# VHH binders against E3 ubiquitin-protein ligase MYLIP-A (mylipa): the designs that were tried, part 9

Target 1, 279 residues: E3 ubiquitin-protein ligase MYLIP-A (mylipa), of Danio rerio (Zebrafish) (Brachydanio rerio) (q6tem9r1to279)
Amino acid sequence: MLCHVTRPDAVVMEIEVDAKANGEDCLNKVCRKLGIIEVDYFGLQFSGSKGENLWLNLRNRISQQMDNLTPCRLRLRVKFFVEPHLILQEQTRHLFFMHVKEDLHRGHLRMCSEQAQELSALLAQAEFGDYNQNTAKYWYTELCGSEPNQTTINSIIAKHKALEGLSQASVEYQALQLVSSLEHYGVEWHWARDAEAQRLAIGVGPEGIAICRDDFSLVNRISYPIIQIATQSGKSVYLTVTKESSDSVVLLFKLISNRAASGLYRAITETHAFYRCDT

## First folded at step 1 (VHH)

Design c08 (framework vhh_7sr4_2)
Fold by ESMFold2-Fast, scan of step 1:
Structure c08 (fold): chain B 279 residues (1-279), chain A 122 residues (1-122)
Amino acid sequence: as target 1 above (279 residues)
Amino acid sequence: EVKLVESGGGLVQPGGSLRLSCAASGSIFSDNAMGWYRQTPGKQRDLVADITSGGSTKYGDSVKGRFTISRDNTKNTVYLQMNSLKPEDTAVYYCAAPETGSWDYEGGYDYWGQGTQVTVSS
């Protein structure tokens, strides 16, 4: 079966796999062609019938997760973020950097204005090299969004000038270091409703789950050790958690689709497993 | 709180073009499903165009081939490019979004902008 896998840098790879291939067969072939041995950080995403961004279940057949469409359309994405010093290959760091750059363009990166200015300078140095007043002005306007004021632009220019002489690899590393310092680095967000139909943002991260309101204000934190069992049924995800030593409560999260609920369930179980394996 | 603000409306002659913009702010993902509707006085709102999180688009029959919906997720903005405008396109145009985090509009639209007037006359 033919798969078109879009890389974080928007380059499309044509990958042919067996008709019975599971997701990991495709991911391994993609990583092999890219020269990546650190496969465990990556996953494949696809679009659900409701336009949702879903992670392909790597243990299951691709043909059972997507409509009978050929070529199957997948996106290579970083699934598990780690600090840049833990990444062994420059190519892996480069793909992490491209993912971060793509997330910035999608509006998925959340940081304060000072950090955004620092990141903007690093991105400009990585793409265009040393500051040049004839070209840099147009780039900063694009990176900052529609309303960067002159003070913000001047701040970015000063930071870009300070990066003079640094290589693409060096500034990509610094950009990843900056992003890795953010509170929500490595957190995957899912929209859901609770048992009372109130809207929630559920953040799945290395230490556990953050339950937030629409504005990302924290309602509760659930560390992985207090989760006794996680289950998924239809559009719902259920977490049985320990409140006191012998007491438990069941938390309900209802998502937009069965696939989205399965996605949250897998995000919780797979994220816990990934970060636990290094303990 | 979610706020949608439309801009770009105005007066144009038949055959002209306009580009509408809708800036979204508050608790909304930049890749949220978004749509454009229009309404003339005394009539119900009609779908002009909508776009899902995955980029799939749908157009009202009267505007297919003339209008194009697009988005810029870095600016949290959705656009409606209107070409070959006709007098019957005269209406107030509204930006709309479903529940925050919705990948589509199957559950309906929860948030609406104030509207921007488009007038096509000679």
Scores: ipSAE 0.000, ipTM 0.130, lowest interface PAE 18.2, mean pLDDT 79

Design c09 (framework vhh_7pa5_2)
Fold by ESMFold2-Fast, scan of step 1:
Structure c09 (fold): chain B 279 residues (1-279), chain A 125 residues (1-125)
Amino acid sequence: as target 1 above (279 residues)
Amino acid sequence: QVQLVESGGGMVQPGGSLRLSCAASGFTFSSYAMSWVRRAPGKGPEWVSTISGSGGSTSYADSVKGRFTISRDNAKNTLYLQMNSLKPEDTALYYCARDSPYDYVWGSEGAFDIWGQGTQVTVSS
């Protein structure tokens, strides 16, 4: 079976796997061709029948999860984000950086003006090298709002000049350090409704779950240690959490489809497992 | 209709053995990882063991490692759990469960989309 796997940099790889291959067989082959040993940070996404983005279950056969296999279209994406100093391979950091660039372009990460200016300079250095009058200034305008004023542009130029001589790898590392400090770095968002059908944005991150209104204003935070059990049934996800006084409360999140509910449940359980500390 | 039917439970004395079976129908059995999950009196559900679709990889809860063996016969659409050196703590209703095609199943927190009716195992002197 032929799989077209799109990388975070939009390059498409042709990967041939056995007709009975499971998701991990494909992921391992993709990572091997890319020279990535650190496979556990990555996953494969595919489109559901209505265009929804879904994570491929790595333990189960690809052919049992996807409706269209001619060709099988998958996207290689970073599933678990970590700070750059924990990443051992330059190639792994590069793919994290490419994923972050796409998220920035789509407005998925927010930051203050100072951080936006610093990141703009790092992105410009990574893509165009050392500053000069003829260097393309694409990133100067992408992150600092639609119409950054000349003072902001001059600040970015000064920061870009200060990066003179730094390699792509060095500035990508610095960019990842900056991005890893942002509030929503590594947070995956899911749309849901509560028991009263109120619309919610559920953010699943390294420290726990953020329950937000549909404008992303915070309602509550649930740290992983207070979750007693997580259950998924049909379109619903149930979290039994410890309240004050050892009482337990069941929280209900209803999603658009069974696949979406499964996705939220997996995000919660897999993210907790990945980031948990033994003590 | 997708169905899982467990059998093989019963009463045994400590140190005894039982072999549980789960007959699967209504889906391509060899395409799914399968698990055994148990529910003991006064406890929530506890994951026991998982086997990959091909049978090439298995995993076990620490409480049963070295005593229980999970296996499958894909030609017969049947999952097995061989339970040796049974302890009173193994007393539970044992469920056969199919891994969700949409979910990654890991440890006791794993998501399962189809559960059987269960088979009772009682270990007492």
Scores: ipSAE 0.000, ipTM 0.218, lowest interface PAE 15.7, mean pLDDT 81

Design c10 (framework vhh_7pa5_2)
Fold by ESMFold2-Fast, scan of step 1:
Structure c10 (fold): chain B 279 residues (1-279), chain A 125 residues (1-125)
Amino acid sequence: as target 1 above (279 residues)
Amino acid sequence: QVQLVESGGGMVQPGGSLRLSCAASGFTFDDYGMSWVRRAPGKGPEWVSTISWSGDSTSYADSVKGRFTISRDNAKNTLYLQMNSLKPEDTALYYCAKGTSEYYGSGEYTDFDYWGQGTQVTVSS
């Protein structure tokens, strides 16, 4: 079976796997071809029939999870984010950086203006190299999607000039150090509705679950230790959580499909297991 | 021992502004979400605003949205509440509150394990 696996840097790989291969067989072959030994940080995503962004279950056969296998279209993505000093390989950090860059463009990471300016300089150095007066305006406009004000530009220029001579690998490391301190670093977002049918963004991350409005403003935060039970039934995910005085509250999230609900449920259970250091 | 000490309260006319501060000690300040909660005379406590451990996420009660801004300085272990366009209905004792866990207690005043002594805000003509 021929799989087209798109990397976080948008390069497409052609991977041949057995017709009975499970997701793990494909992921291991992708990582081996890329020279990546740190397989556990990565996963494979695919699109559901309703436009869902779904994680391939690595223990199950690929052919039993996907509706279209000619070709099998997958995306290599970082599934579990860690601090950059814990990453052994430069190539792994590069793929983390590319994933984070996409998250920034989607508005999933929020930061103060000083951090945003510092990160913009690091992104410019990584993407375009040393500061150049003739091209810098175009680079900053491209990164921001619009022209920033002159005070912001001057600040970014000063920071970009200070990075002169640093390699792509060095500035990507610094960028990952900066973003790894942000609250929503490594958070995976799922669209859901509450019991009142209000639209919510549910963030599943290293520290727990963030419940946000559709503009990503925080409503509630749930750490993994206070989750007593997580269950999935049909299109619904239920979380029984402990609050003050050990009282229990049941939270209900309704998603667009059974697959999306299963995806949120698996994201919660698998992320909890990973960051609990359970193997 | 956990200590939270509020300051910055006072008397102000409707439409005025005040900035409240809360000095925190006895715990790792940047590991916990923090909130402001108020109690008006003869009424129960009302949650006002919450800020996450990093300062990246904030939430506000509908009664104060657009008028109040919560912020924190983790280097100084200090929480702030900037209050603009104050109304007589904002008259209350304002408490600084610590979340019960590192990542829980975002929007409910019952989710807090420690409270300060409070600072009085009086909005009157």
Scores: ipSAE 0.000, ipTM 0.081, lowest interface PAE 23.1, mean pLDDT 80

Design c11 (framework vhh_lunsekimig_d3)
Fold by ESMFold2-Fast, scan of step 1:
Structure c11 (fold): chain B 279 residues (1-279), chain A 123 residues (1-123)
Amino acid sequence: as target 1 above (279 residues)
Amino acid sequence: EVQLVESGGGVVQPGGSLRLSCAASGFTFSDYALYWYRQAAGIERELIASITSGGDTNYVDSVKGRFTISRDNSENTMYLQMNSLRAEDTGLYYCAASEDFGDWYTPEGYDYWGQGTLVTVSS
C-alpha cells in the first residue's frame, strides 16, 4: 500500500509498504530514507474520523488502525522529547527543531516576550544566516501574543546580531535548549471530560500527567510513580492514583471516541515507559 | 438517513412557556449525548443545555432554573422545557448530537445537527 508521510517540514514522502505491514515497518523505511538511526524518538500520526490526532501503534498492522488507506496519510512527528544534548545526530536535532517550529506556529508552546524575542532571533539565524539590513525586514515576527512593535523588532535585531557567525546546527541546538526549559516542553495534549462532564486538557509529558481546565490553567499534577493502575474501557480512561500517602483515588477521563481513549491510555503508558530510564 | 428535526418554536409573550422537541432518526439515539444551541441576531451560536446518554444535565447560567432539558429514548426525542421566557431568549434553537461529549468550541465536534426552530418572545 502507498503511504503519504508528511515530515515536520511539510515535505511529503511516498513510502510503499506491504498491505499487512506493521506501523514500525513504515517508520523504519521513513527513518532509513532520512538517514535517522535514533528511530525511538519518532512516531507516525494519523487523523481519526472525529478529527483526533492519533499515534499509530507500531506493533500492529496499519490496515487495522486506519479507516482510509487510499492513500494512507501519515505524519512523521517527534513522539518523545529529550534534552538536546542527548540527541546524537544533527539530522535528528533538525527534525526536533522543525517539529518545535511547527508547534510554535500552532500556539502549542507558550513563553514570555523575552523568550519569544530570543527564539525569533534564533529562528532567523537558522533560516537566513547572519543579520542583514537589506533582507531582515521580512524575517521577524513575535511568537507570543501580539503584533511586533518597533521596540520588539529592535530587540530581536540586537539578539540576531549577537548570533553572527553561528551555524544553522548551532542555533537550532540553542533553540532546542531554550524550548526544553519551557513549561510543557514535550507535553502532548488530549481533550477530555471528567466524571461531571467538565472539559479538561490532559497533558502527557516526561514528568507525568498535567490535568488542566480548558484554558490550560493547572488543576492537578500526577507523577508516574503515584499511578497504581491505568485502564481504558470504551471512551473512558481510568487512573487509580495514590493521593495523600494512604488515600487511593480513581480519576475518570472521557474522550470523544474509543480511539481517542485508547490513544490517551497508550500515551500515558508508552510515555511512562520511555522516560522511566531516560530521565 | 440520519436526521434531527426541531419543533415547538413559536411566538410567546414574556413570562410565557414553550416546549421544544428534537426528533432523531437514523442512529442509535440512546448512545448519544444531546445538546441545545441558541443563535440570536448578531450573536454567535451558543450552547445553552446538554444531556448525556446517562441523563446527566448541564445548563448555561442565563437559563438555569428556567429551562429543563430531558430525553425520551423510547421515542428518540429530546425536549427543552422553557419557562419564564424573556425577550433575550429570542433566537433560533438548534439541537445537536454526539456519540460522545460535543465540542463547545466548534460545531465540528458534533456528529449531527438539526436545521433550527425559531422562538420569538414579544417584548
Scores: ipSAE 0.000, ipTM 0.134, lowest interface PAE 15.3, mean pLDDT 81

Design c12 (framework vhh_brivekimig_d4)
Fold by ESMFold2-Fast, scan of step 1:
Structure c12 (fold): chain B 279 residues (1-279), chain A 124 residues (1-124)
Amino acid sequence: as target 1 above (279 residues)
Amino acid sequence: EVQLVESGGGVVQPGGSLRLSCAASGFTFSSYAMSWVRQAPGKGPEWVSSISGSGDYTLYADSVKGRFTISRDNSKNTLYLQMNSLRPEDTALYYCATGEDYYDSSTFGELDYSSQGTLVTVSS
């Protein structure tokens, strides 16, 4: 079976696996081709019939999880984000950087204007090298929105000039260090509805779960230790959480499909397990 | 051609320490991640530890975390593995490898870069 695996840098890889191959067989072959030893940070995503972004279950056969196998279309994505100093290989950091760059372009990772200016300079240095007045100005608007004012442009130029001589690897490291300090670094977002059918954005991250309105304004934060039980049934995910005075509250999230609900449930349980490596 | 020569193995009692060395030549050592892989008698190869080209980033197998320390000296083209609190379960032939395919245990037996390895025996 032929799989088309799209990398975070948008390059498509052709990977052949056995017809009975598990998800982990494909992931290991992708990582081997890329020279990546840090397989555990990565996963494979695919699209459900309702446009869901779903993580391939690495223990199960690929053919039992996907609707379309001609070709099998997968995306190599960072599943678990860590600080750049914990990443062993430059190739792994590069793929983290490309994933973060795409998230920034799509507006999934927000920051203040001062951080956006610093990051814009780092992105320009990574992509184009040292400041050049003929080219760099065309790309400074990517993070600041269309038509930043002249003061903002001048600030970015000054920051870009200050990076003169730094390598792509060095500035990618600095960019990852900057974004790893942001509120939503490593947060995976899921659309859901509450018991009253109000639309919510559910963010699953290293510290816990963020419950937001559909404009991403924060409603509540749930740290993993206060989650007593997480369950999934049909299109619904249930979280039983501890409130003050040992009271328990059950939170209900309804998703667009059974697979989307399973995806949120797995995101919660697998993310919690990854960031708690103590026996 | 890449040449890797492992040394420093020996017989040691449980709780003891050994330092393994890997002398590298034939490539720009500082540009490559390096790893230690071991194979216990009657078992398949097991990845032990890796270190980035700069030496600033390290990764360890859960079985050795807190007991082993990987390091490198790029000026001497040498990789090290400091092994403390050794256990009988650490008995194995230890190999030095570049970071190409050592995460996939099915390919470890085909590593052409590895020489004979260095034997570590932990017994009374």
Scores: ipSAE 0.000, ipTM 0.097, lowest interface PAE 22.1, mean pLDDT 79

Design c13 (framework vhh_7ubx_2)
Fold by ESMFold2-Fast, scan of step 1:
Structure c13 (fold): chain B 279 residues (1-279), chain A 122 residues (1-122)
Amino acid sequence: as target 1 above (279 residues)
Amino acid sequence: QVQLVESGGGLVQPGGSLRLSCAASGFTFSSYAMTWVRQAPGKGPEWIATIYSGGDTMRDDSTKGRFTISRDNAKNTLYLQMTSLKPEDTALYYCAKDHSEWLDYGSDFDYRGPGTQVTVSS
């Protein structure tokens, strides 16, 4: 069966796998073609019929998880984010960087103006090399706005000039160091509703779960150690958590589909297992 | 609110040509990969072609030489130019938005258009 796997840099790979191949077979073939040994950080995403972003279950057959479209369309994405110094291969760091760059383009990460200017300079150095007035572009990611004022541009230029001589790999590492310090680094977002049908954005990340309003204003943070039980039933996900006072509370999240609820449940349990073992 | 509206289908003789259009609204069209899919009577959906935000294309080998996908970002419009049409090309053709947004939850948005019918017969 033919799979079209889109990389974090939007390049599409054609991957042929057996008709009975499981998700792991496809992921391993993709990573081998890219020279990646650190497969555990990555996963394959596909689209649900209701617009869900779903992770392919790597243990199950691909043909039993996706819509009947041929070729199968998958996205190679970083599933588990870690500090840059824990990543052993330059190629792995490069794919983390490309994933982060795509997330920045989509407005997934927020930062102060100073950090945005620094990151813009690092992105420019990675993409274009040393500062050159004829090739430098700072508005592509829109970190400082689609049309930054001249004072902001001059500040970014000064920062870009200061990076003269640094390699692409070096500045990608520095960019990952900067973004790894940001509030929502490595957070995967899921839309849900609470028991009163109020819309929520649920962020599943390395340190725990963020519960936000639909404008991403923080309601609560749940660290993994205080989660006593996580369960999924139909379109609902339930978390039993321990409050600061040792009281037990049950949180209910209702999602758009059974597949979306399974996705959130698996994101919570798999992310917890990954980061618990990574420390 | 994502909206996709296909047009340009109809009845055509074998060997004929048609140009399909898909008018998109409610999202930043230039940032998304766009796809043409068809569904023949009694069969499941079949992918035809995808055009990525950067302009690169992927095409099904069986139609690659006869169909060309293109986009006009200024008009928020996706196109499929079909030539040398065969009876087996008879299907409902629809465009689809790639799921590039990490928070698309779908119930208020149609990520697939209603389709335009193409019938190739004598």
Scores: ipSAE 0.000, ipTM 0.170, lowest interface PAE 16.0, mean pLDDT 80

Design c14 (framework vhh_7sr4_2)
Fold by ESMFold2-Fast, scan of step 1:
Structure c14 (fold): chain B 279 residues (1-279), chain A 122 residues (1-122)
Amino acid sequence: as target 1 above (279 residues)
Amino acid sequence: EVKLVESGGGLVQPGGSLRLSCAASGFTFSDYDMGWYRQTPGKQRDLVADISSGGSTKYGDSVKGRFTISRDNTKNTVYLQMNSLKPEDTAVYYCAAGTYEDWFSESSYDYWGQGTQVTVSS
């Protein structure tokens, strides 16, 4: 079967796999073509019938997970984020950088104006090299939104000029260092509702789970060690957590579909397993 | 094929009222959250109002108390009742439909309409 795998840089790769291939067979072929040895940081995403953004289960057959296989449409994405100094291959850091760049274009990363200006300069240096009047202004406008004021543009120009002579690899590393300092680096967000049908945003990250109201106000933080059990049933995910008093509490999250609920459940269990694993 | 078709925009005097409608097709309407956003030239798109699949509503600070969002699942339509309109409400109004995905930005909505112009002036 033919899989169209979209990279973080929007380039589509054609990957031919056996009709009985599991997800990891496809991921391994993608990484092999890209020269990536550090496969464990990556996953493949696809779209559900309700617009859900779903991770392909790498141990199961692709044909059993997706409704449309003609062609099989997948997205190569970073599933598990780590600090840039822990990444061994320059190509792996490059794909992390492209993922971050895509998230910025979609508005998925939040930061203060000073950090946004610094990141804009780093992105411009990576794409275009040393400051150039024609290229830089267009790119700053695209990232910061339409019609940034002259003070903001002048600040970005000064930061971009300060980067003269730095290589693409060096500025991509610096951009990843900047982004890795942000509160939500490596956090995957899921829409859910509580038992009273109140809208929640559930953030699954390296250290645990963030439960937020839909206005970004934090309700609770749950570190992985206090989760006794996680279960999924239909559209619901249940977390049994230990409180300081040794009492247990059951938290209920209801999602839009069975696949979305399975996705949140897998995000919680797989993220915990990844960041808990001893080397 | 998913479609969102806005209607009800137009010219109105300050203090007047308008009701916007968004007719949805191509998806199971009752399972989706619906929202209204607005955009003025040279500015970013702002949330006006949001209504969940379960009926809970949220409003932008500038419109709270003046606008009301509602939905009719039998007609696959979401509405925005706009009362006590002000000149600063002048904008293109967009209908959006989405699920429980990444909600950091307006990109949390999967589908968008073409927009309808609302002009508040004497």
Scores: ipSAE 0.000, ipTM 0.172, lowest interface PAE 14.4, mean pLDDT 81

Design c15 (framework vhh_7pa5_2)
Fold by ESMFold2-Fast, scan of step 1:
Structure c15 (fold): chain B 279 residues (1-279), chain A 124 residues (1-124)
Amino acid sequence: as target 1 above (279 residues)
Amino acid sequence: QVQLVESGGGMVQPGGSLRLSCAASGFTFSDYYMSWVRRAPGKGPEWVSTISSSGSTISYADSVKGRFTISRDNAKNTLYLQMNSLKPEDTALYYCARETTDYGDFYESPLDYWGQGTQVTVSS
């Protein structure tokens, strides 16, 4: 079967795999073509019939998970984020950087204006090298939002000039350091409803689960050690957690589809497993 | 291509009633949760009510519970809000909104498309 795998830089790769191939067969072939040996940080996403963003289960056959295989449309994305100094290959850091660049263009990274300006300068240095009056300005206006004023542009120019002489690899590393300092680095978000049908944003991250209102204001944090049991049934995910007094409470999250609920359940279990001290 | 067009707003005395309608086009209406959100002058948006894709699950803000009724007609691609026992505090622009199914986009509110809004004014 032919898989069209979209890279973080929006380039589409044509990957041919056996009709009975597992998700990991496709991921390994993609990473091999890209020169990546640190496969464990990456995953493949696909779209459900209701527009859900779903992670392909790498141990299961691709044909059992997706509704459309003509062609099989997948997205290569970073599934587990780590600090840049923990990444062994420059090529792996490059793909993390491309993922960050894509997230910026799609509006998926929250940061203050100062951080956005600094990141814009780093992206310009990575793409174009040292500051040049004729080229860098166009990238500044695109990356800082719709209508940056002259003061903002001048700030970005000063920051870009300060990066003079730095290599692409050095600047990509600095960009990843900046992004890793953001409060939601490595957090995956899921839309759900509670038992009273109130809208929630559920953030699954390295340290646990953040329960937020629809404006992302924090309601509660659940660390992985206090989760006694996690289960999924139909469109619902249930977490049995320990409260301060050592009593138990069951939290219910209802999602838009069975696949979305399975996705949240897998995000919780797989993220917990990845960031544990042991395997 | 997605469009949401609200209608039914107007001026009414306290204790009166209004029915808002939202005509949806450019997407499969029956696949989406739909919400009503309002914004009073000088204030941020306040969520009012949500209805599931099938219409079986409905929720309301405490401020409108017992007075407002949300409903939908999937055959007509239309969302409704029946507002009874209106109070001066209900004065606002009322927006029809579609809820996102993209769970990976944490920069966006759960509402990915909004209508232009319809003005509701409650005064004596």
Scores: ipSAE 0.000, ipTM 0.204, lowest interface PAE 15.2, mean pLDDT 82

Design c16 (framework vhh_lunsekimig_d3)
Fold by ESMFold2-Fast, scan of step 1:
Structure c16 (fold): chain B 279 residues (1-279), chain A 123 residues (1-123)
Amino acid sequence: as target 1 above (279 residues)
Amino acid sequence: EVQLVESGGGVVQPGGSLRLSCAASGSIFSINALYWYRQAAGIERELIASITSGDSTNYVDSVKGRFTISRDNSENTMYLQMNSLRAEDTGLYYCAADLEYSEGYWTGDYDYWGQGTLVTVSS
């Protein structure tokens, strides 16, 4: 079967796999073609019928997970984020950088104005090279939150000028160092509703789960050790958690589909397993 | 935790009217349906009226056309307007909430009950 795998840099790869191939068979072929040895950081995503962004279960057959196989449309994405110094290959760091750049456009990473200005300068250096007064004024619009004022633009220009002569690989590394220091680096976000049908963003990360309002402002944190039981039934995910006094409470998250709920459940269990083994 | 508090019960003459209220408070929850039950001496609690989150209503035949159930979601309150009251309408009236199929904090028991409010129809 023919798979069209879109890279984080938007390049589409054609990958032929056996009709009975598991997800891991496809991921391994993609990584081999890209020269990536560090396969464990990556996964394959696909779209559900209700617009869900779903991770392919690597242990199960591709044909049993997807409704459209001609061609099978997948996206290569970073599934587990680590600090840039732990990444051995420049190609792997480049794909991490492209994934992070996409997450910034989606508003998944929050930072102060100073960090946003630093990151804007690094992004400009990576994409356009050294500062040029005739063209640079058109580039600094991505991370300003609203229309950028002249003071903000002048600050970004000063920072971009300071990067003169640095290579794309060097500034991508510096960008990853900056974003790896942010609270939500490596957090995977899932849209859900609570008991009152209020929209929530559920962030699954290395240390636990962040429960946020729809603007990503924090409501609560659930560390993995206080989770007694995690279950999924239909469109719902249930977490039984321990309170301060050893009482327990059941948290309910309702998602758009059974597949989305399974996705959140797997994100919680797989993320905990990955970072537990990283100790 | 869900708390249901009824009010509006009392003594009324045959042919009179009463409006019962049931206010929901406590933990965050989504209510699938709200119910009014009546308990008369020697009889199990019987369902009198129900209203769903979509405002679909059902009534037992003995109160149909006389009682009207309604819901104010902004106040988390349900009402039972009782008109043309009869001596046989005397009893304890309970409100109940069903969280089945609803998003919410639940413990596997979906029926939450109020404490009851007494309605006496007598001359």
Scores: ipSAE 0.000, ipTM 0.079, lowest interface PAE 18.9, mean pLDDT 78

